# VH-VL binders against Large ribosomal subunit protein uL10m (mRpL10), part 38

Target 1, 224 residues: Large ribosomal subunit protein uL10m (mRpL10), of Drosophila melanogaster (Fruit fly) (q9vpl3)
Amino acid sequence: RGKINIQRPKAPHYERARVVAVTQPKYPELPKAKSCFKTRAERTQQQQENPYNEIIAREVRNWLDHSRLVAFFHLSSITADDIFRVRVQLHKQNLHLKSYGSKIIEQAVKNTRYEAIVPLFHSNHCIVFSPDPEKTAALLRIVRRVPQMVLLGGIVEETMLSRNQLVAYAQMPGLHAVQAQLVQTLSQAPGHLIQQLQAHQNSFVQVLDVHAKNQMNEETPKST

## First folded at step 1 (VH-VL)

Design o47 (framework fv_ontamalimab)
Fold by ESMFold2-Fast, scan of step 1:
Structure o47 (fold): chain C 224 residues (1-224), chain A 120 residues (1-120), chain B 112 residues (1-112)
Amino acid sequence: as target 1 above (224 residues)
Amino acid sequence: QVQLVQSGAEVKKPGASVKVSCKASGYTFTNYGINWVRQAPGQGLEWMGWISAYSGRTNYAQKVQGRVTMTADTSTSTAYMDLRSLRSDDTAVYYCARLGYTSYYGMDVWGQGTTVTVSS
Amino acid sequence: DIVMTQTPLSLSVTPGQPASISCKSSQSLLHSDGKTYLYWYLQKPGQPPQLLIYEVSNRFSGVPDRFSGSGSGTDFTLKISRVEAEDVGIYYCMQSIHLPRTFGQGTKVEIK
């Protein structure tokens, strides 16, 4: 079908002949932005293939290693057209919206300081990456107009932040040094930050459960 | 200078507990995890568990599961390993060693070791 | 658990001669991130272990050029091009791809 498939990156192992050192911390070419909305069949298929999982998990680690801003979202049902519009707006701000399966996320972050994020990805999710933490305000401005995307938390300058702390970071005067100081201050209580991320995830799950039960047991008088 | 300094030698009776400390200096404590590795007299290295200094998350070797607790105090940059219900076969030198995601995923800096002797 | 097997268990070398230690794992140490989580440590008498090689072939900071690591999948080798008196000790390979982290049984290197 002859067209260059930009979504299919070169297999990493095929480049080994040109690699000077196996573990050299080379700046990797950031992977292409992918839609955070995928069919259940596509997600299931991806999770079943070990070689494919290896490549994608590596991409996740590359994004985590080279992004100074990472934001985690729960993603409710959203149309392809709506998510495309969001992706375009984010891309203009050097914000890259991506979606990965929960097994891939777990494999990417297990045995790392970021393993606490795994519970966030047991439901439908997406992640926004950026090398520029100054774009946190722009990210939140764009996402507030998308009720299907619910902020769960994030990582800024390698520091895990709760939803409220990430919002506070975005509202700083716009001086990068001041924003970095906030991150440094908040990092002094890592247990509290992680607990808030887990509590937010549980609260969101509770909201979804209540909504589902209300829909099942709902009774409404209707006139035709 | 990056270093890990451990508490002194302990002699315990079977059934007692021991708490070994590992004080970090010369680096940002929360950027690295702490592994605990023991070595019985004349024997090889045995991994006991790992703790994230950032999150406090732990993972313990099955052989000591239920008897060990690892903690980290970020205010003092100190990690702890508490081993309960001591047996004679717990006699070993216990090492702490740092491990970082961005620093090779290997244990690159080790404490001097704490000798724990369990004898009746 | 991944089993790490070292050969030989003991090695006596003349100063300046090369030495080679093999390490075999019961499972592949290649991770989904493209890295191979195999490490080499040296424990000198009366001292804690020290990192020599990380991720198969990369020398840790301060480690002399005479040390080199190689291998892939399940078969790995540590080579010392010219053994010196300060290289005496017990050498261990370790895997960090899966928990629990496991070590080889150790190879004792002595000078003749």
Scores: ipSAE 0.000, ipTM 0.421, lowest interface PAE 15.9, mean pLDDT 75

Design o48 (from o4 with heavy chain Y100Q S101Y Y102F G103S S104T Y108L; framework fv_ontamalimab)
Fold by ESMFold2-Fast, scan of step 1:
Structure o48 (fold): chain C 224 residues (1-224), chain A 119 residues (1-119), chain B 112 residues (1-112)
Amino acid sequence: as target 1 above (224 residues)
Amino acid sequence: QVQLVQSGAEVKKPGASVKVSCKASGYTFTNYGINWVRQAPGQGLEWMGWISAYSGRTNYAQKVQGRVTMTADTSTSTAYMDLRSLRSDDTAVYYCARGQYFSTYFDLWGQGTTVTVSS
Amino acid sequence: DIVMTQTPLSLSVTPGQPASISCKSSQSLLHSDGKTYLYWYLQKPGQPPQLLIYEVSNRFSGVPDRFSGSGSGTDFTLKISRVEAEDVGIYYCMQSIHLPRTFGQGTKVEIK
């Protein structure tokens, strides 16, 4: 009795889909140990994209290309009415809440610097886009009242930021140009996504210190 | 056939401007960015900048910032690079090159456009 | 800017012999997404550059298996197991982890 019986899900609409999936023939036809080589034609067919998915992936690229702020959220169970009210609140601040399937996200960002975001979309999710990165503070104020939306991270000025970095960015008073420069500095930390998160934690503390000193013109900064 | 075809050679005087075109065919123009790379005679490759064929957003190398404008016309699938205030050290072969979205690597290159700046 | 340094600058090889080109970057090319943004191009005489290797070690479509790339962090190598006449040209490494994109100074490969 490990986890709940997966053959009996509670949601009725995916219960039928699962029944169909398990009743389909599960035996792949494997005549023998096939040649491990695939023909160029077979590889080309495997690379063939669903035209519908490519159209939506192009929409995602458009949003990424026109947005200087992108925030990723995990979305817990929420009513249609509640999410609609959140969308209206966000729209007033030029913040656009969108939902896309994980395969479409993967198609949009594959072979780019942002491919690392794909794992964020393996569960219920939504994305908020804005052309204005100064709206990050407004975004976090609105989402603070929506416990069903959990911030995972984001992209500001084409730079991936962790949850903590995005929160700190939102709290940063100051010049937009200075904020953009600091975000670019953070993106120079090397490593895997996990390694980047840890490296950025240390780099971000230093970046915040530099920003704080830059904002203080009346007093000479002290060495700690 | 997937290809990038560039405009012909140009000879300009110092202080003039040049506009190089790069016509794409055989693929969806808006799915890729166009990078501009130049090569002075006997020298190596130098990246000039990038443009999104979808949004028109650009990013220019600092050394040409203020003198260069990159544009893209989606109706003709053509990218342009306009370089102003030409100097003798702008003499080079100018290449356009297709990059994946966000322009990570250059898998398709134009044939090159020779720009000669002489008095 | 990230500085890319290639060695040697010139290489003369007898046909069928191996060739090796080194590329060193002034800072790590490993991105937080786990990819290393290092690429190799070949420019044959009178032609535009062509992509050989993407992301350190992956051969681009149509590139012969005698070409191989290796390395990590800041130190990369392109190796040709058996140089053929058609491999003559100038080889460039490029980083694309940060803007501006920068190239090595190039390595000229000639047949003896």
Scores: ipSAE 0.007, ipTM 0.452, lowest interface PAE 10.5, mean pLDDT 76

Design o49 (from o4 with heavy chain G99T Y100S S101Y G103N S104L Y105G; framework fv_ontamalimab)
Fold by ESMFold2-Fast, scan of step 1:
Structure o49 (fold): chain C 224 residues (1-224), chain A 119 residues (1-119), chain B 112 residues (1-112)
Amino acid sequence: as target 1 above (224 residues)
Amino acid sequence: QVQLVQSGAEVKKPGASVKVSCKASGYTFTNYGINWVRQAPGQGLEWMGWISAYSGRTNYAQKVQGRVTMTADTSTSTAYMDLRSLRSDDTAVYYCARTSYYNLGFDYWGQGTTVTVSS
Amino acid sequence: DIVMTQTPLSLSVTPGQPASISCKSSQSLLHSDGKTYLYWYLQKPGQPPQLLIYEVSNRFSGVPDRFSGSGSGTDFTLKISRVEAEDVGIYYCMQSIHLPRTFGQGTKVEIK
């Protein structure tokens, strides 16, 4: 006769389903261990693995610090030969395709200006880095022929851009400095103005904006 | 390089107002919150309140509610704390500190602004 | 408001010896997201506070390996495996699970 502790209705709410698709961990939950011995072993393993992840996280931070263009992609199933060919084409344009585990990305961007991007990486992903933001047009031309890579958004000159903003940036060759200033000004706008400009986007990268808005709510940790 | 640079020391009379600034650089200002923390001479840290550089939303500690206003100017990447009706117990060093919205820790702090209220 | 209590309030340590500081919260700092919102700061003489440990046990960038945090629920510990002269200052714990954010009273660490 014990009561079942079910807090929420049977089916997930649409709002929660949308957020969960981005923020939910993409790994099966391990059965709960109630053994003190087991929990000690788990702590030891986590502590031993942290040094390796921190080394790779520092590499990611170095890429972020030295790259004026960072583009985020969802990556569908692709053959090793096909991804190699894409890497070669990108490398010729000084574009560097990298893949990192979501835990490593989280460690890399934690306590940095880029922390809001973490939920993008709970699905299969890859990142393209470049020191040259003028290569955005070349990047989009190359990726257009790779249906397995879906653009989610990016960072140009330390400013987070939606997919549509990044596409617009690519279409203004020779106006690089003016574009960077304009994008920075728009990024500095009050939240209400940013929300208004991004309203009715109906784009895949909308989840980035939703996450940023939720993360900016400091009422309680619940909004994170 | 992330930096928060605060305005200089202030000496005020009881009943006056003080406005402290906190100029952010080295990061996208709107991606982080700014907290204000004060420390009276020889005492511990006391949280004053928070402002979102993204939304402009604020939350103030109850003890200063009604006397404090926090604002953020995104065009200059500068946060402000305006404290009114100053009393001798408002004498403190006032710090601004950045919060990451992911882990909610105060990862970078300003150098502090000494506010002295003399009777 | 969540009350944070630190012990001891003052600690004198011989250089190279370990130091331990405890922090107790009046209610659990564990959130339903699985994170525990407990932070440690060091304020060196004449300087602003600096972040040492976030979310109980994670060292902030540039913080030496000799600093470690542990604990769960309401009881937390900061340990320094071997205290150096540069570690002198006042240590504070802070909770960020609930507004208003609250700090412990501080623990002054001095060299003996």
Scores: ipSAE 0.000, ipTM 0.418, lowest interface PAE 11.6, mean pLDDT 74

Design o5 (from o1 with heavy chain D99E L100G W101L F102Y G103D E104S Y105W Y106A Y109I; framework fv_ontamalimab)
Fold by ESMFold2-Fast, scan of step 1:
Structure o5 (fold): chain C 224 residues (1-224), chain A 120 residues (1-120), chain B 112 residues (1-112)
Amino acid sequence: as target 1 above (224 residues)
Amino acid sequence: QVQLVQSGAEVKKPGASVKVSCKASGYTFTSYGINWVRQAPGQGLEWMGWISAYNGNTNYAQKVQGRVTMTADTSTSTAYMDLRSLRSDDTAVYYCAREGLYDSWAFDIWGQGTTVTVSS
Amino acid sequence: DIVMTQTPLSLSVTPGQPASISCKSSQSLLHSDGKTYLYWYLQKPGQPPQLLIYEVSNRFSGVPDRFSGSGSGTDFTLKISRVEAEDVGIYYCMQSIQLPLTFGQGTKVEIK
């Protein structure tokens, strides 16, 4: 009764196994020095949690430092098969879907220019990373078919952008100079950006008016 | 100019196969899916299937499942529809259409159509 | 499969007069993302179909203001406020909420 199938076919099983092996996050094992710790349970547990979170936080910082495109999404309930199909489609475009706990995100971005994004992760979320900012249009097209993922905003060329600004960026010509100028023009202080990003934390709200008014996304962008 | 240009009309005998091409220009071919829609003489539109130009994934309508294969060649920006075991009720104009507009699955650009006639 | 039913199947309109076409779906076209996946196309004689309206009520680029779409759930309407000679053709509604994609049977609009 509740079955809505608007998604396109998934990758072949052999390709699925290969993609899962490549795209799965690697979690470094906890420091072995903690395995012999014999003390109060609550102190032991706190120390175990802290090393784990810091290791994953370093992974998040690495992704932020080496990605020229970062997109933030609210994530509603989604099946393992559906999210896997999305990961495969994204990976084909060098887009990497990751999910991290709010505490880990907070540890990763504290004392950095990205600290303002922390409030976005108080609810279910996921992040897409890419070294290639030209893939923003491909990202938006893929996610259009995934109603459980609602774009909140992102970071392009180390500049924080709202959802509408990220959509506008996707409509830019493939000229790097023009794209760089537009990113500078669209950028704003983190405090103002967070208000815009928080306004889009709703999986049932469609707010893509800027692109809807364009005849052709790539060929005739009119969002700026 | 964004456009889809299809191959010319085909006349086939029952049991033969036909391969229709759809050449894309004026946009990034791999960013959009291609849908195939047919229209029998004097009849309405019937969806046949879809192909992703970025990963080659396909989905076919049940009525043609097992007889149709859709492919895409990214080096030539061309999509193909190969329909086998042709019957007289496959006589139709076959259209390719781009699935476009960011958050819309609307078919915003259509090919001019390829007439396929199946007769003895 | 979702069945799309259009009424009327044909209509003849005096130039400058309004026209209205109904489209009904066998299942709701409202998705959990809040969007309704309904589209209207016009096929002029001897031409491929062209997009008029996407997601119920949004006019495609270049489509005149005289065209408007409305509706929700399973009941949708396309209205032309003042029909012109260039508007003759067959109008189709389409759903894309689930596979297979399905079209209405079409409504032929002619000038009297």
Scores: ipSAE 0.000, ipTM 0.423, lowest interface PAE 16.1, mean pLDDT 75

Design o50 (from o4 with heavy chain G99A Y100P S101Y Y102S G103K S104Y F106M Y108V; framework fv_ontamalimab)
Fold by ESMFold2-Fast, scan of step 1:
Structure o50 (fold): chain C 224 residues (1-224), chain A 119 residues (1-119), chain B 112 residues (1-112)
Amino acid sequence: as target 1 above (224 residues)
Amino acid sequence: QVQLVQSGAEVKKPGASVKVSCKASGYTFTNYGINWVRQAPGQGLEWMGWISAYSGRTNYAQKVQGRVTMTADTSTSTAYMDLRSLRSDDTAVYYCARAPYSKYYMDVWGQGTTVTVSS
Amino acid sequence: DIVMTQTPLSLSVTPGQPASISCKSSQSLLHSDGKTYLYWYLQKPGQPPQLLIYEVSNRFSGVPDRFSGSGSGTDFTLKISRVEAEDVGIYYCMQSIHLPRTFGQGTKVEIK
C-alpha cells in the first residue's frame, strides 16, 4: 500500500504536468490565508449524504475512464500477505488491483455506459485496471498462479467482454477483427451478457491454475 | 473418472467419408488439446493432427492435409475427425488422445475406432 | 519430418530379467529452452497406447519405478530393470519438438 499518488488513474495517463492545490502538503496554519477555500471544502464534505462513498465513487469512475483494460474477478478467501504479493507482481506490469464495495461500484457506474457490471459485485470481488490493453496476457499469466482469483470478464477499449472473449483477446491482442465481434456482443441486453460472464466462472478455473493463455494455441514448443 | 469414448466401427467404400467422434468425461474439456493418431493393421502409430478444445485451432499432418477436418463441440465435450476421399491405405484403428497445454504428451486415450475401407 | 528409429524391433525376456530399448532420432530433440522432447509409450495387447516416460527421463504418474529413461540429443534408451508379465506389449518412442509428431516403428516385448 502507500502508493496513493502513483496508483491513482490520473498519474499514469496524465502526460502534462498540472499542479493542483491537492498535491501540496496541507498544514494547519497555511490554509488560513485561503479560509474561504477551506470553508467551502469543509461545507462540501458536511453536506454530502455519504462523503466517503462519493469520493471513492469518483475514484472508481476515474479508473474506468482512464483504463483501456479492466478485468473483473471473483475473490475467494486469501491472506493479506498473499494479496499484497499479487499486487506487487501486477504493479510491475502496470496492472492495478483494487477492491470496492458493491454500493460504491453501483454509485460510481450509475447512469454511465458501465452500469451493466453492477451484478458482478454482489459477492466478494476485485478489479484490475491498466492503461495498456497489451498487458492482458501478462495479467492472466500472473493470475494463473492465484487460484483465489477467478476471472469473470472485463472491458477492453470501452467494450465489455465475456471471460472467453477476454481470454481470446489475451492470445491475439492485436487482432482488429475482434472489435467487430465485441460491438455485436454489446447489442445484447446487459443482463444476458452478465449472466454469461458469471455462469462460466467455475468451468474454466483449471485453465487459470495450470495453463499460460498463449500456450493454449501451441501444439509444440516455440522455436527461438 | 477421466475417459475418452469413441464412436463405433465403420466400413466404407473408397471415395466415401467417415466422421469419428470422441466424447470426453471426467475432466474440463477445454483444458486439453485433442490429438488424433491412427494405426494400420500390423503397423505402428501415425499422428494425424491436433485440435485445441479451447480455441478450435487445428494442425494436420501433411499426408492427410486437405482431406481431414477436426472439430470440437464444447457444449457436448466431444471432438470429431472427418476424413474424406477415403483410400484403402486409410484402413486403420483411429485413436483420440488428450494432451495438456504446455505439456506435449498424450496421457489419456480413447478405446479406438476401427475404420475399414474396402471395395 | 523427424525420423525415429527403434532397436530391437522385437525381444523376448525371461520374467525378472532386464530389458533395454534404443531410440534414435534423425535430428536433435533438444530445444533452446533446455528441454528434450522425447516420450515413451506402451501399447498392451488390445489396448490403446499409455504414457510411460515424458521428456526423456520423467516417469508419468502411476508408472512403476522399474521403468527408466535416459539419453540426450539423438540417442535415447528405455530400460526395464525387472520385466513382469504386465509389461508385455509394443513400446514406442515419440518426438514432439516439431510437427508432425512422429513415432518409432515399435518394439515388441514378450515373455518367454
Scores: ipSAE 0.011, ipTM 0.415, lowest interface PAE 9.4, mean pLDDT 74

Design o51 (from o4 with heavy chain G99H Y100S S101I Y105W; framework fv_ontamalimab)
Fold by ESMFold2-Fast, scan of step 1:
Order: C-alpha cells, then sequence, then structure tokens
Structure o51 (fold): chain C 224 residues (1-224), chain A 119 residues (1-119), chain B 112 residues (1-112)
C-alpha cells in the first residue's frame, strides 16, 4: 500500500485522472445521485440470500484500497489450468490475479471514488492487484501472451487510467529515475527540518501501516 | 522458517471456557489469515472458523456461532480462539492453520492443542 | 453445507505399489473464476495435517512427485504412484468454494 498522501503528492497522476473524468460520460451528479446509489446498493443487499457475499465485497475493497496497481481485464473462455499458469507467472512478479462477480464488485465500490469501474464488469472479467506500480510493464508483457485477457483499464497510485493511459504509463522509462533523483535531492536537505517533519508524521504512519497491512489479508473465494 | 506454535493442553469442566493461542513466526503475520480446525478423538477434521490478521474480520462455523471468538494480536503475532460454554463434545485437538494469500489452502499448521472437557 | 465423500475409508498397500483415493463433492467445486477449490491434506500419526495438493492438481512445496491430483467438477482423485513407508497416515480432501469449509471423512492408508 501507498503511505500518507498530502495535497500535492502526485500532480501528474491527478492531471491524468482529470482528463479521464472529463472524457467519460459518467459525470459525478448531484447529491441525489449518491442517494440513488445508496438505494440501489441497499436493494442489491436485500436480494442477497448468502451473507458470505458481503465478506468478499469487503475483501475486494481492501485490495482496491491497498494496491498501488490495479488492472481490469475482460476474460474470455479459459481453462482452469491455463488461468492457473497465468496466476503463477504473475505471482512471480508480485501480481495477484483475482476474479469476482459484478454484483460483488458493485457492492465493494459503492460510495467510493472507484464506483466508475462498475460498467467494466458487466461481462466476464478479472482483476490484477499489486503493491508495486513499477510492475505495470511486466504485467502487460505477461498478459500480451494471454489472448483471453483483454486490458480495459486500471488504477495506478490512486489515479484511474484508461487502457491507453495505462499502456503509456508502462512505457515511462523516467518514472523510477525521477523517484531516485527526488530521494537524492531530499537527502541533501537540512536534517533538522526533515526530522521534524518525519517525527510529526511517524505515529500516524505507524497506525496507518498496521491498519493497511491488516486490510490486505483476506483470502476467501467468492461464492458462485 | 514459517512456524505456528500453539499453547499447551487444557482440561476443563463442562460450562467453562478455554482460550487457545497460536504464535506465528517466520513471516509477516498481518499478510495471512488464521483458520481453526478441530479433531475429536478418532474422528475427522472439522472447520471452526477463520480470522484475518490484517483486518480482524472473522467468520465462524454455525455449530459454534455464539460460543466462539477469534482474535489476533498483531504486536505479538498471536492468534487466539476463545470457546465458551464447553460441552463434552468439544473434546478435541484444536489446530491453527495459515491461510494462503493466493487462495484458501492451509499451507502451514500448528502442532495442535488438546482440549479435554470432562466432569 | 457441501458434503465431501471419500472412498475407500481405509486402504492397505504393498510397498512400492500404487494407491488411489477418490473424493466426491455434493456440488461442483468449479468457480466462475476458473479455479476449482479442492485441496488434499495428509495427517501422519501423531502429527498435524500437512498440505499435499492445492486446487486439484498442484503439488505444494516439498511434496514428492509420486503424489498427483486430478479431477473436475464433483469427482476428484489423489494418486500415489509408489507408496512408501512415510506415506502412512490419513488423507483428507477439503473444499473451500463455499463457507463453511468442509472435509471428507478421511482415508487411512497403511502398509501391508
Amino acid sequence: as target 1 above (224 residues)
Amino acid sequence: QVQLVQSGAEVKKPGASVKVSCKASGYTFTNYGINWVRQAPGQGLEWMGWISAYSGRTNYAQKVQGRVTMTADTSTSTAYMDLRSLRSDDTAVYYCARHSIYGSWFDYWGQGTTVTVSS
Amino acid sequence: DIVMTQTPLSLSVTPGQPASISCKSSQSLLHSDGKTYLYWYLQKPGQPPQLLIYEVSNRFSGVPDRFSGSGSGTDFTLKISRVEAEDVGIYYCMQSIHLPRTFGQGTKVEIK
């Protein structure tokens, strides 16, 4: 998971999210839209006969909230053996392949900023999660050899990206270099100022780190 | 080395409660869930429930629902199962087992804790 | 609850000979995600259970090649190509597609 996000932690990702939001016809509506969303979600919950589905919805929300890379795929017919081979290959790169029903996805993302992903799951689908956004290139390289998996889009460092934007992100050779250079620049700053900022944040970082780690550890299969 | 070490054997009277511990080591405790499985003398395995060390979320088998509480202490990397209102048919060896992050298989098990309920 | 039925309940095998254990579920263990939630465990005398096979056919780390799992839907088989003395114990299948997780009644394997 990412740590604390200040107002200006990732300006480039914010700009990309803005562009995606503008180009999509799914505009955020009035407060009544949230009211309708809550009513729809509540209706969906009333239809459930198996309370197990709510546990899996919470698991999905944890994966979404605590992964720095989330990629969404359309999934065509594939054998259990073939998808297991893909899962093993992805696991070697710290990429976690998961599959959930569209009703469960909708329950997981209701009243969250991720609600816009629901239309992506109206047909067969799967999701890949990772704590490491630099694995995006490795992910796309692996999936290129799996014609049954078609990339629809994703979320990188809390920014929603279209398919083309995610492909472009994977091809950004300067991302790691920029991060490394920033670290080097920060190491040259006055120690007393850095230590003061770190000390003021340390207790909150520790609490959030423990909570975030606890949120990631739910490995229950969804019901059919 | 992944290791789950359970507390020692317990002998209880009917109506008492028992709290079994499961101390984890050799891995990041909060990245896995802990399942509890019991085995009555000469009988097969029976799933009791599980807890996420990450979120604290639990799910209990219907047979023990209302009598069991599972908890996890992240500071000591220890999971607990507290079973109340003990009956003679709760006599069993209780195992904790680690839940894989990529599925629902139990990859490592504790050594077991014998709980005997007798008058 | 999904009922898991194992056959046979006990099996005596001559060392070096093959052994086969069947596991049947009351409903399909194949999920819409393409995974089959069937697992095999071995409990050696005086020891806790240990994982042998996960998701029907995948050997867990350190499990000898003589163990293999197969099957689909509701019918599953665990095969040991050449039974050794260390393979003595009780074998259990488990489903985890729906809660509660349920086990077969167990198959005792012993050497003749």
Scores: ipSAE 0.000, ipTM 0.411, lowest interface PAE 16.4, mean pLDDT 74

Design o52 (from o4 with heavy chain S101Y Y102P G103S Y105H; framework fv_ontamalimab)
Fold by ESMFold2-Fast, scan of step 1:
Structure o52 (fold): chain C 224 residues (1-224), chain A 119 residues (1-119), chain B 112 residues (1-112)
Amino acid sequence: as target 1 above (224 residues)
Amino acid sequence: QVQLVQSGAEVKKPGASVKVSCKASGYTFTNYGINWVRQAPGQGLEWMGWISAYSGRTNYAQKVQGRVTMTADTSTSTAYMDLRSLRSDDTAVYYCARGYYPSSHFDYWGQGTTVTVSS
Amino acid sequence: DIVMTQTPLSLSVTPGQPASISCKSSQSLLHSDGKTYLYWYLQKPGQPPQLLIYEVSNRFSGVPDRFSGSGSGTDFTLKISRVEAEDVGIYYCMQSIHLPRTFGQGTKVEIK
């Protein structure tokens, strides 16, 4: 039947729910649902060979699996207040900013088609998930104002896209069928897409190395 | 639209190897994984393992681990299951099934390949 | 491994009558993402299995609304409100919260 509960008000006002959701980090923890999750300690005791990291890794795997938009970012030093404000803006667009340790990401994508993204997460990183791929343009607009977040690439409709391909997707809004075909056209062979994503990562590192060397050379002039 | 077509029936002697193919069409092959499930005569379904069509990564059921190799050829949109050191209890119908990736349900299945192991 | 147990193992139903199949798992199938990884398949005679219900209660595309799934944690039920001749076959539940993926032993549904 599915009885409608007339006696109880709806869930908290949408704005309140969004603010609360944004303030609840869930990456290392099991979901705070109902009493069934109070037995986490018992599971840890009984399954020492099943490490806690695998539970979180499976959560990450499911986020990757069920999100129609996933974007990967390099994250430079940013204050807690600044990242919180970004998270709030993203949440208003049904974009969910998450951060997980690199080892957890590696365990999550091991034995999956996404394993090639692991090198993207060796430095500071964050991931944005959304069930709505049409929010890609909104995502890029918000992140444009956050120089500490550098887009590395993403997954749209389960297809891996490089940074440039994701930007192109965002600039071509249209009917779902047209956008899906565009994603397939932009999607190269897996090796090619992965190579492009890794090349961007390597180029960023090269820029940093050149800057570091230039700083050292200017600081220590030879004056004999 | 979505279709998985498997290779024909095989009859093998104990100790031999069998290689079953699964040709995919009607979707982007690399967007989904392929699971292999077998069914012995008159018995239920038994999961054997899966392969990522994108990366080629595999995960095998312990009962067949060491005897099975799963591969995928992106250029032909074809997955393969190679089972070695065949025993009489490997006699079964072998199915390939598309997995919603990286998750969990098998939404489309091949027609099945009968493998008979007899001496 | 997670053990999946189905009851009954066999059902004989007159057309138009309801049918109910139970599936129990040895461990909770509720994942930390809030989803429950329980699936129902139907294998008609001479055919491969076909997906009926995914994540406990969601009908797969093309599946008639006479099929419904329910349950939580470790106890799940597949219901057919009005069994038709085309519904004859063996029904399997499957869990996919942990590898290896495991199936119930199957429930055979026949028409009287």
Scores: ipSAE 0.006, ipTM 0.434, lowest interface PAE 10.0, mean pLDDT 76

